# VH-VL binders against q8ixk2r445to577: the designs that were tried, part 76

Target 1, 133 residues: q8ixk2r445to577
Amino acid sequence: FFGMLQNKGLTDYCFDYNPPDENQIVGHQVILYLCHGMGQNQFFEYTSQKEIRYNTHQPEGCIAVEAGMDTLIMHLCEETAPENQKFILQEDGSLFHEQSKKCVQAARKESSDSFVPLLRDCTNSDHQKWFFK

## First folded at step 17 (VH-VL)

Design u72
Fold by OpenDDE, second read of step 17:
Structure u72 (fold): chain C 133 residues (1-133), chain A 119 residues (1-119), chain B 107 residues (1-107)
Amino acid sequence: as target 1 above (133 residues)
Amino acid sequence: QVQLVQSGAEVKKPGASVKVSCKASGYTFKGYAMHWVRQAPGQGLEWMGYINPYSDKTKYNEKFKGKATMTSDTSASTAYMELSSLRSDDTAVYYCAREKYTEYYFDYWGQGTTVTVSS
Amino acid sequence: DIVMTQSPSTLSASVGDRVTITCRASQDISNYLAWYQQKPGKAPKLLISAASTLQSGVPSRFSGSGSGTEFTLTISSLQPDDFATYFCQQYYSYPYTFGQGTKLEIK
């Protein structure tokens, strides 16, 4: 699966990664933003290693969850996907993080109308459902 | 260089409608939300809503629901706003403004379109 | 809706003066605050975002500070080109709202 990773509940919002330095793509938070269909910052790939790859640059970035955090941070992909980079995109659209046992949910940032994907307890909310487009 | 060029001034009678255009250049039109902001004579700025040209999804200020209709044409790199049932208090300068990518504030503005409603 | 209140509404100053414009939000908007400059017959121009981030090409004499509910725009040494109307805007939540404006005029 590849393309824009769009949220079902938060209509018209997609995974977005826009690092301030295009030559240093790791260490920043993945956000949600209006889908634009241009690829680039909204192009992701779900791999057989259960990675969510940001492969618009080399070396490729992979979404990771750091210890004690509920945010998605870009790390470098590794030959063997580390545990904190493994996600299961389930048939129902839920995106499950194996290590934390939580689901990725579209959430408000600081109670604003800005949005980010956050790890939360798994529910049946459409805000926890995702699809590639 | 990013440019937003709006259509010319309009003079309308009460009850009429008007459609303002905003032609974008210097960037990929569908990649950025386009907002509309109103400014009555001698008054402040009032946010009306936005459109996502990629999906045509819109969000309106409740105050302008039923008054303003936002559309876009990606093939023409142009955003449109139609005002219906015009009243005298709709007299204002109307601006299109591009949303800064992922940041939500406005980095580029059109030059504005004056709409005058008078009997 | 979040109400943005600017003060003063009008400010008279001289070239070289230090001027400060205040913007108050009716609720906590974190740092989701932008400042714009508007000259007569022209569209607003973005000066500062995120309460304190100076935009490219904007003179360093402009600065923004604040968070939560109280924000300030400061011009350290007023220049002739700076006489204009200034607006604050919150983009914390919809609907986005602006202050009523501060007209900075020559004393």
Scores: ipSAE 0.889, ipTM 0.952, lowest interface PAE 0.5, mean pLDDT 96

Design u73
Fold by OpenDDE, look of step 17:
Structure u73 (fold): chain C 133 residues (1-133), chain A 119 residues (1-119), chain B 107 residues (1-107)
Amino acid sequence: as target 1 above (133 residues)
Amino acid sequence: QVQLVQSGAEVKKPGASVKVSCKASGYTFKGYAMHWVRQAPGQGLEWMGYINPYSGKTRYNEKFKGKATMTSDTSASTAYMELSSLRSDDTAVYYCAREKYTEYYFDYWGQGTTVTVSS
Amino acid sequence: DIVMTQSPSTLSASVGDRVTITCRASQDISNYLAWYQQKPGKAPKLLISAASTLQSGVPSRFSGSGSGTEFTLTISSLQPDDFATYFCQQYYSYPYTFGQGTKLEIK
């Protein structure tokens, strides 16, 4: 699966990665933003290694969850996907992080109307449902 | 360079409708939300809503629901805002404004369109 | 809705003066605050975002500070080109709202 990773509950919002320096693509937080269909910062791939890979820049980045955190941070992809970069995109649209045993949920950043994907206890909420478009 | 060019001034009678256009250039139109902001004479700025040209999804200020309708034409790189059932208090300068990507504030503005409603 | 209150509404100053405009939010908006400059008959121009980030091309005499509910726009040394109306805007939550404006006029 590849393309825009769009949230079902938070309509018209997609995974977005927009690092301040395009030559330094790791270490920043993945956010949600209005889907724009241009690819680029909203182009992701779910790989056979269970990675959510950011394919716009080289070297390629993979979404990771750092220990004790609930945010999605871009790391470099590795030849063998580390445990903190493994996700299961389930048939029902839930995105499950294997290491934390939590689901990715569209959430408000700082209670604002800006949004980020955060790890939360898994529910049947549409805000935890994702699909590639 | 990014430019937003709006349609010319309008003079309408109460009860009429008006459609303001905002033509964008210098960037990929569908990739940025377009907002509308109005400014009554001698008054401050008032956010009306936005449209995502990619999806066509809109979000309105509750105050302007039923009053303003936002549309877009990606082939023409143009955003539109129609005001219906015009009243005298709809007299204002209306601006289109581009949302800064992922940042939500407005980095570019149209020159504004004056809409005057008078009998 | 979040109410943005600017002070003062009108400010008279001279070239070379240090001027400060304040914007207060009715609730915590973190740093989701922008400042705009507007001259008569023109559209607003973005000066500062994220409360303190100076936009490209904006003179360094402009600066912004604050977080939460209190914000300030400062012009360290007023220039003739700076006489205009200034607006703050919160983009913390919808509907976005602006301050009522501060008209900076020549003394």
Scores: ipSAE 0.894, ipTM 0.953, lowest interface PAE 0.5, mean pLDDT 96

Design u74
Fold by OpenDDE, look of step 17:
Structure u74 (fold): chain C 133 residues (1-133), chain A 119 residues (1-119), chain B 107 residues (1-107)
Amino acid sequence: as target 1 above (133 residues)
Amino acid sequence: QVQLVQSGAEVKKPGASVKVSCKASGYTFKGYAMHWVRQAPGQGLEWMGYINPYSGKTRYNEKFKGKATMTSDTSASTAYMELSSLRSDDTAVYYCAREKYTEYYFDYWGQGTTVTVSS
Amino acid sequence: DIVMTQSPSTLSASVGDRVTITCRASQDISNYLAWYQQKPGKAPKLLISAASTLQSGVPSRFSGSGSGTEFTLTISSLQPDDFATYFCQQYHSYPYTFGQGTKLEIK
């Protein structure tokens, strides 16, 4: 699967990665933003290694969850996907992080109308459902 | 360079409708939300809503639901806002404003369109 | 809706003066605050975002500070080109709202 990773519950919002320096693509947080269909910062791929790759720059970035965190941070992809970069995109649309045993949820940043994907206990909420478009 | 050029001033009678255009250039139109903001004479700024040109989905200020209709034409790189059932208190300068990517504030503005409603 | 209250509504100052405009939000908006400058017959111009981030091309005499509910725009040394109306805007929550404006006029 590849393309825009769009949230079902938070209509018209997609995974977005917009690092301040295009030459340094790691270490920043993945956010949600209005889907724009241009690819670029909203183009992701779900790989056979269960990675969510950011496929706009080389070296390629892969979404990771750092220890003790609930945010999605961009790391470099590795030859063998580390445990903190493994996700399961389930048939029901839930995005499950294997290591933390939590699901990715569209959440408000600082109670605002700015949004980020965060790890949360898995529910049947549409805000935890994602699809590629 | 990014530019937003709006249609010319309008004079309408009460009950009429008006459609303001905002033509964008210098960037990929569908990639940025376009907002509309109005300013009544001698008054402050009032957010009306936005459209995502990619999806066509809109979000309105409740105050302007039923009053304003926002549309866009990606082939023309143009955003439109139609005001219906015009009243005297709809008299204002209407601005289109581009949302800064991922940041939500407005980095570029149209020059404004004056809509005057008078009998 | 989040109410943004600016003070003062009108400010008279002279070239070279240090001026400060305040914007208060009715609830915590973190740093989701922008400042705009507007001159008569013109569209607003973005000066500062995220409460304190000066936009490219904006003179360094402009600065913004604050977080939560209290914000300030400061012009360290007023220049002739700075006489205008200034607006704060919260983009924390919909509907976005603006302060009523501060008209900075020459004394």
Scores: ipSAE 0.902, ipTM 0.955, lowest interface PAE 0.5, mean pLDDT 96
Fold by ESMFold2, fold request of step 18:
Structure u74 (fold): chain C 133 residues (1-133), chain A 119 residues (1-119), chain B 107 residues (1-107)
Amino acid sequence: as target 1 above (133 residues)
Amino acid sequence: QVQLVQSGAEVKKPGASVKVSCKASGYTFKGYAMHWVRQAPGQGLEWMGYINPYSGKTRYNEKFKGKATMTSDTSASTAYMELSSLRSDDTAVYYCAREKYTEYYFDYWGQGTTVTVSS
Amino acid sequence: DIVMTQSPSTLSASVGDRVTITCRASQDISNYLAWYQQKPGKAPKLLISAASTLQSGVPSRFSGSGSGTEFTLTISSLQPDDFATYFCQQYHSYPYTFGQGTKLEIK
């Protein structure tokens, strides 16, 4: 799967990666932002290794969750996917992080009307359902 | 260079409608939400809402629902805001403003369009 | 709605003075605050975002500080070009709201 990774519950919002320095893509948080259809910052690929790749930049970034954290952070992809970079996109649309056993949810940042994907206990909420377009 | 150029001043009678345009240049129009802000004579600024030019989805300040309708034409790089059933208290300057990508504040503003409603 | 309250409403000062304008939010808005300058008959111009980030092309005599509910715009040495009305704006929660404005009159 590839393209805009969208949320069922938070409509019109896409995974977005906009690092402050385009030459230093590692270590910044993935956000949710209004879908714009221009690719680049909102173009992601789900791979057979269960990675979510940010593949408009070289070297390619892979979304990871560091141990004990709930935030989705950009790491460099590796030849074999590390455990913290493995996500299962399930048939019901849930995006399960294997290592933490939690699901990706659209959540408010600092109680604001800006949004980020975070790991949360898995539920049936539409805010935990994702699809590519 | 980013530029937002709005349509000219309008004088209308109560009950009429008006459609203000905001033509964008110097950037990819569909990539940025366009906001509308009004300023009544001698008054402060009021946020009216935004449109996502890519999806056409809008958000309105509740105060302006039913009064304002926001649309856009991506092929013309132009946002529109229509006011219906005009009243004298709709007299104001109306601005378009571009949302900074992923940051939400307004980095560029149109020059403003004065709408005058007089009986 | 988040109410933004500016102080003072009007401020008179001389060229060279240090000027401080405050803005209070009715609830915690983190650093989601912008400052705009507006001259008569002109559109607002963005000066500061994220409470303290100076915009490109804005003179370094302008600075911003604060977080949560209390914010300050400072002009370290007033110039004649600084005669204007200044607005704070929160972009933490919809509807976005502005302070009522501070009119800076240069003596």
Scores: ipSAE 0.838, ipTM 0.931, lowest interface PAE 0.8, mean pLDDT 93
Fold by OpenDDE, fold request of step 18:
Structure u74 (fold): chain C 133 residues (1-133), chain A 119 residues (1-119), chain B 107 residues (1-107)
Amino acid sequence: as target 1 above (133 residues)
Amino acid sequence: QVQLVQSGAEVKKPGASVKVSCKASGYTFKGYAMHWVRQAPGQGLEWMGYINPYSGKTRYNEKFKGKATMTSDTSASTAYMELSSLRSDDTAVYYCAREKYTEYYFDYWGQGTTVTVSS
Amino acid sequence: DIVMTQSPSTLSASVGDRVTITCRASQDISNYLAWYQQKPGKAPKLLISAASTLQSGVPSRFSGSGSGTEFTLTISSLQPDDFATYFCQQYHSYPYTFGQGTKLEIK
C-alpha cells in the first residue's frame, strides 16, 4: 500500500510530514493536513515490515513512536524495522501500533482545528480508520 | 513568484448574484487551500471559508452558508466564489487568500474584488 | 466563535515612536495568531505568524509576542511606511476570526 494515507472520519485529511529542513527529516512530528494528491509530503508506503515509510527522501524515514509518547515521530528506517516502528493496518482500516497496543487516531492538536495522528485506545471510531488513496 | 489575481469590481442590484474569480500562479494550485475573506467598507476582515482545490471540499463560516459558494477549476488554477441573493450589506471587498501549507495562516492574498450592491 | 479584540482601535504616533498593539482572544488559542498589515486600497500583508515568527522580508522593527489569550505586535521605531491598519487573526479554530483592526495614523 502506498500513496496518501487518509482518515475516514476526518474527511479530506491525510498524513503529512513537512520537516523544517528537507535535508534533516528525522525528529519531527507527523501531522494531518488537507489532502492534496501531489505526493511529496503526503506520500507514504506501508511495507512488508509493517513500517509506514516516508520514501520521497533519502535516506528514507519511518514513522516511529518514542517511549512514553503518543505522537508519531519520523525516524530513519532501519534494515530491520524496530518494534516502535511496526504498525498493523487492519482490514477494517484501523492502524494498530504493535508495541503500544494502541490505535492511531486523528485528533485535535491543542484543542485546535489543527490535527495530528495520536495513539489512543482502540475504538471503532472512524477517526481511527485509515486508507491509502 | 506566487500571485493571486482576482476579477474586477462588480456592481449589482439586490437579489442578484455575482461570481468572483481568483487566478493563481507561481505555485501548484491544487496543493493549497484557498480561503476567502470579506471586508466591508471601513470594517474589519471576516473569514468566509475555504476550498481544497484538490478534493473540492469546502468549509464555510456559518455566517456565509447559503450566501457564498466556493468552487475551483484546477485546470485553470482558478478559485471562484459566488454570492447569491445579494443585499446592500454584502457590499465589500472580497479577497482570496492562500493558506500557508500546514500552517493555516494566509501568506498570499489577491488584490481584492469590490462588490457593490445598490438599488 | 473566538472573539479577537484589538486595542487600541486607533493609534496616533510619530515617526520614531515605539508602538504596541494588543490583541486579546476570548479563548486560549495557543500561538495560532497572525498579524497583518493593510494599507488603503491594498490587501492585507502577513507580518507575523505563530504569534512571534517574523515573515521573510518584514523589517526587524516588527515583532510579535504572546500566547494563550494575550498577544502583542510591537514596532520598535515607526517608519513612514508603517502607517497602516493592523489586524490580528486567530487560526486556532473555525471560524477563523480577525481583530477589528488598529489604525495606526500619523500624529
Scores: ipSAE 0.930, ipTM 0.963, lowest interface PAE 0.5, mean pLDDT 97
Fold by ESMFold2, fold request of step 18:
Structure u74 (fold): chain C 133 residues (1-133), chain A 119 residues (1-119), chain B 107 residues (1-107)
Amino acid sequence: as target 1 above (133 residues)
Amino acid sequence: QVQLVQSGAEVKKPGASVKVSCKASGYTFKGYAMHWVRQAPGQGLEWMGYINPYSGKTRYNEKFKGKATMTSDTSASTAYMELSSLRSDDTAVYYCAREKYTEYYFDYWGQGTTVTVSS
Amino acid sequence: DIVMTQSPSTLSASVGDRVTITCRASQDISNYLAWYQQKPGKAPKLLISAASTLQSGVPSRFSGSGSGTEFTLTISSLQPDDFATYFCQQYHSYPYTFGQGTKLEIK
């Protein structure tokens, strides 16, 4: 799967990665932003290694969640996907982080009308359902 | 060079409608939400809403639902706002403003379009 | 709606003075606050985002501070070109709202 990774409950929003420094793509938080259909910062690939890859730049980025954290951050992809970079996109649309045993949810940042993907206990909420377009 | 160029001033009678345009240049139009902001004579600024030019999805300040209709033509790099059933208190300067990518604040503004409603 | 209240509404000062304009939000908006400058007959111009981030091309005499509900815009040494009206704007929650403005008059 590849393209815009969208949320069923938070319509018109896509996974987006806009690091402050284009030369340092590692370590910044993935966000949700209005879909624009131009690829680049909103183009992601779900791989056979269960990675969510940001392929627009070299070296390639892979979304990770560090132990004990709930934020999705960018790491470099590795030849063999580390456990913290493995997500299962399930048939019901849920996006499960294997190591944390939690699901990715569209959540408000600082109670605002800006949004980020965060790990939360898995539910059937449409805010935990994802699909590629 | 980012520019937002709005259509010229309009004088209308009550009950008429007006459609203000905002032509963008110097950037990829569909990549940025376009907002509309009103400034009535002697008053401050009021946020009216936005359109996502890619999807056509809009969000309106409730105050302007039913009054304003926001659209865009991506092939022309132009956003539009139509005001219906004009009243004298719709007299104002109307601005388009571009949302900074991922940041939500407005980094570029059109020059404003004065709409005057009088009998 | 989040109400943004600026003070003062009008401020008179001399070239070289230090000027401070305040903006208060009716609820916590974190740092989701922008400052704009508007001259007569012109569109607003962005000066500061995220409460304190100075925009490119804006003179360093401008600065912003604050978080939560109270914010300030400071001009460290007022210049003739700074004659304008200044607006704060929250972008924390829809509808986005502006303060009523502060007209800065140079004596």
Scores: ipSAE 0.846, ipTM 0.932, lowest interface PAE 0.7, mean pLDDT 94
Fold by OpenDDE, second read of step 17:
Structure u74 (fold): chain C 133 residues (1-133), chain A 119 residues (1-119), chain B 107 residues (1-107)
Amino acid sequence: as target 1 above (133 residues)
Amino acid sequence: QVQLVQSGAEVKKPGASVKVSCKASGYTFKGYAMHWVRQAPGQGLEWMGYINPYSGKTRYNEKFKGKATMTSDTSASTAYMELSSLRSDDTAVYYCAREKYTEYYFDYWGQGTTVTVSS
Amino acid sequence: DIVMTQSPSTLSASVGDRVTITCRASQDISNYLAWYQQKPGKAPKLLISAASTLQSGVPSRFSGSGSGTEFTLTISSLQPDDFATYFCQQYHSYPYTFGQGTKLEIK
């Protein structure tokens, strides 16, 4: 699966990664933003290694969850996907993080109308359902 | 160089409708939300809503629901706002404004379109 | 809706003066606050975002501070080009709202 990773509940919002420096793509948080269909910052790939890969730049980045965090941070992809980079995109659209045993949810940042994907306890909420478009 | 060029001034009678255009250049039109902001004579700025040109999805200020209709044409890189059932208090300068990517404030503005409603 | 209240509504000052404009939000908006400059017959111009981030091309004499509900725009040494109306805007929550404006005029 590849393309825009769009949220079902938060309509018209997609995974978005826009690092300040295109030559240093790691270490920043993945956010949600209005879907634009241009690829680039909203182009992701779900791989056979259970990675969510950001491969519009070299070296390629993979979404990771750091210890004690509930945010999605871009790391470099590795030959063998580390445990903190493994996700399961379920048939129902839920995006499950194996290591934390939590689901990725579209959530408000600081109670604002700005949004980010956060790890939360898994529910049947459409805000925890995702699809590639 | 990003530019937003709006259509010319309009003079309308009460009850009429008007459609303002905002032509974008210097960037990929469908990649940025376009907002509309109103400014009555001698008054402050009032947010009306936005459109996502990619999806056509809109969000309106509740105050302008039923009054304003936002559309876009990606092939023409142009955003449109139609005002219906015009009243005297709709007299204002109307601005299109581009949303800063991922940051939600407005980085570029059109020059504004004056709409005057008078009998 | 979040109400943005600017003070003062009008400010008279001289070239070289240090001026401060205040913007109050009716609720906590974190740092989702922008400042715009508008001259007569022109569209607003973005000066500051995220409460304190100076935009490219904006003179360093402009600065923004604050978080939560209280924000300030400061011009350290007023220049002739700075006489205009200034607006704050919250982009924390929809509907986005602006302050009523502060007209900075020559004393």
Scores: ipSAE 0.904, ipTM 0.955, lowest interface PAE 0.5, mean pLDDT 96

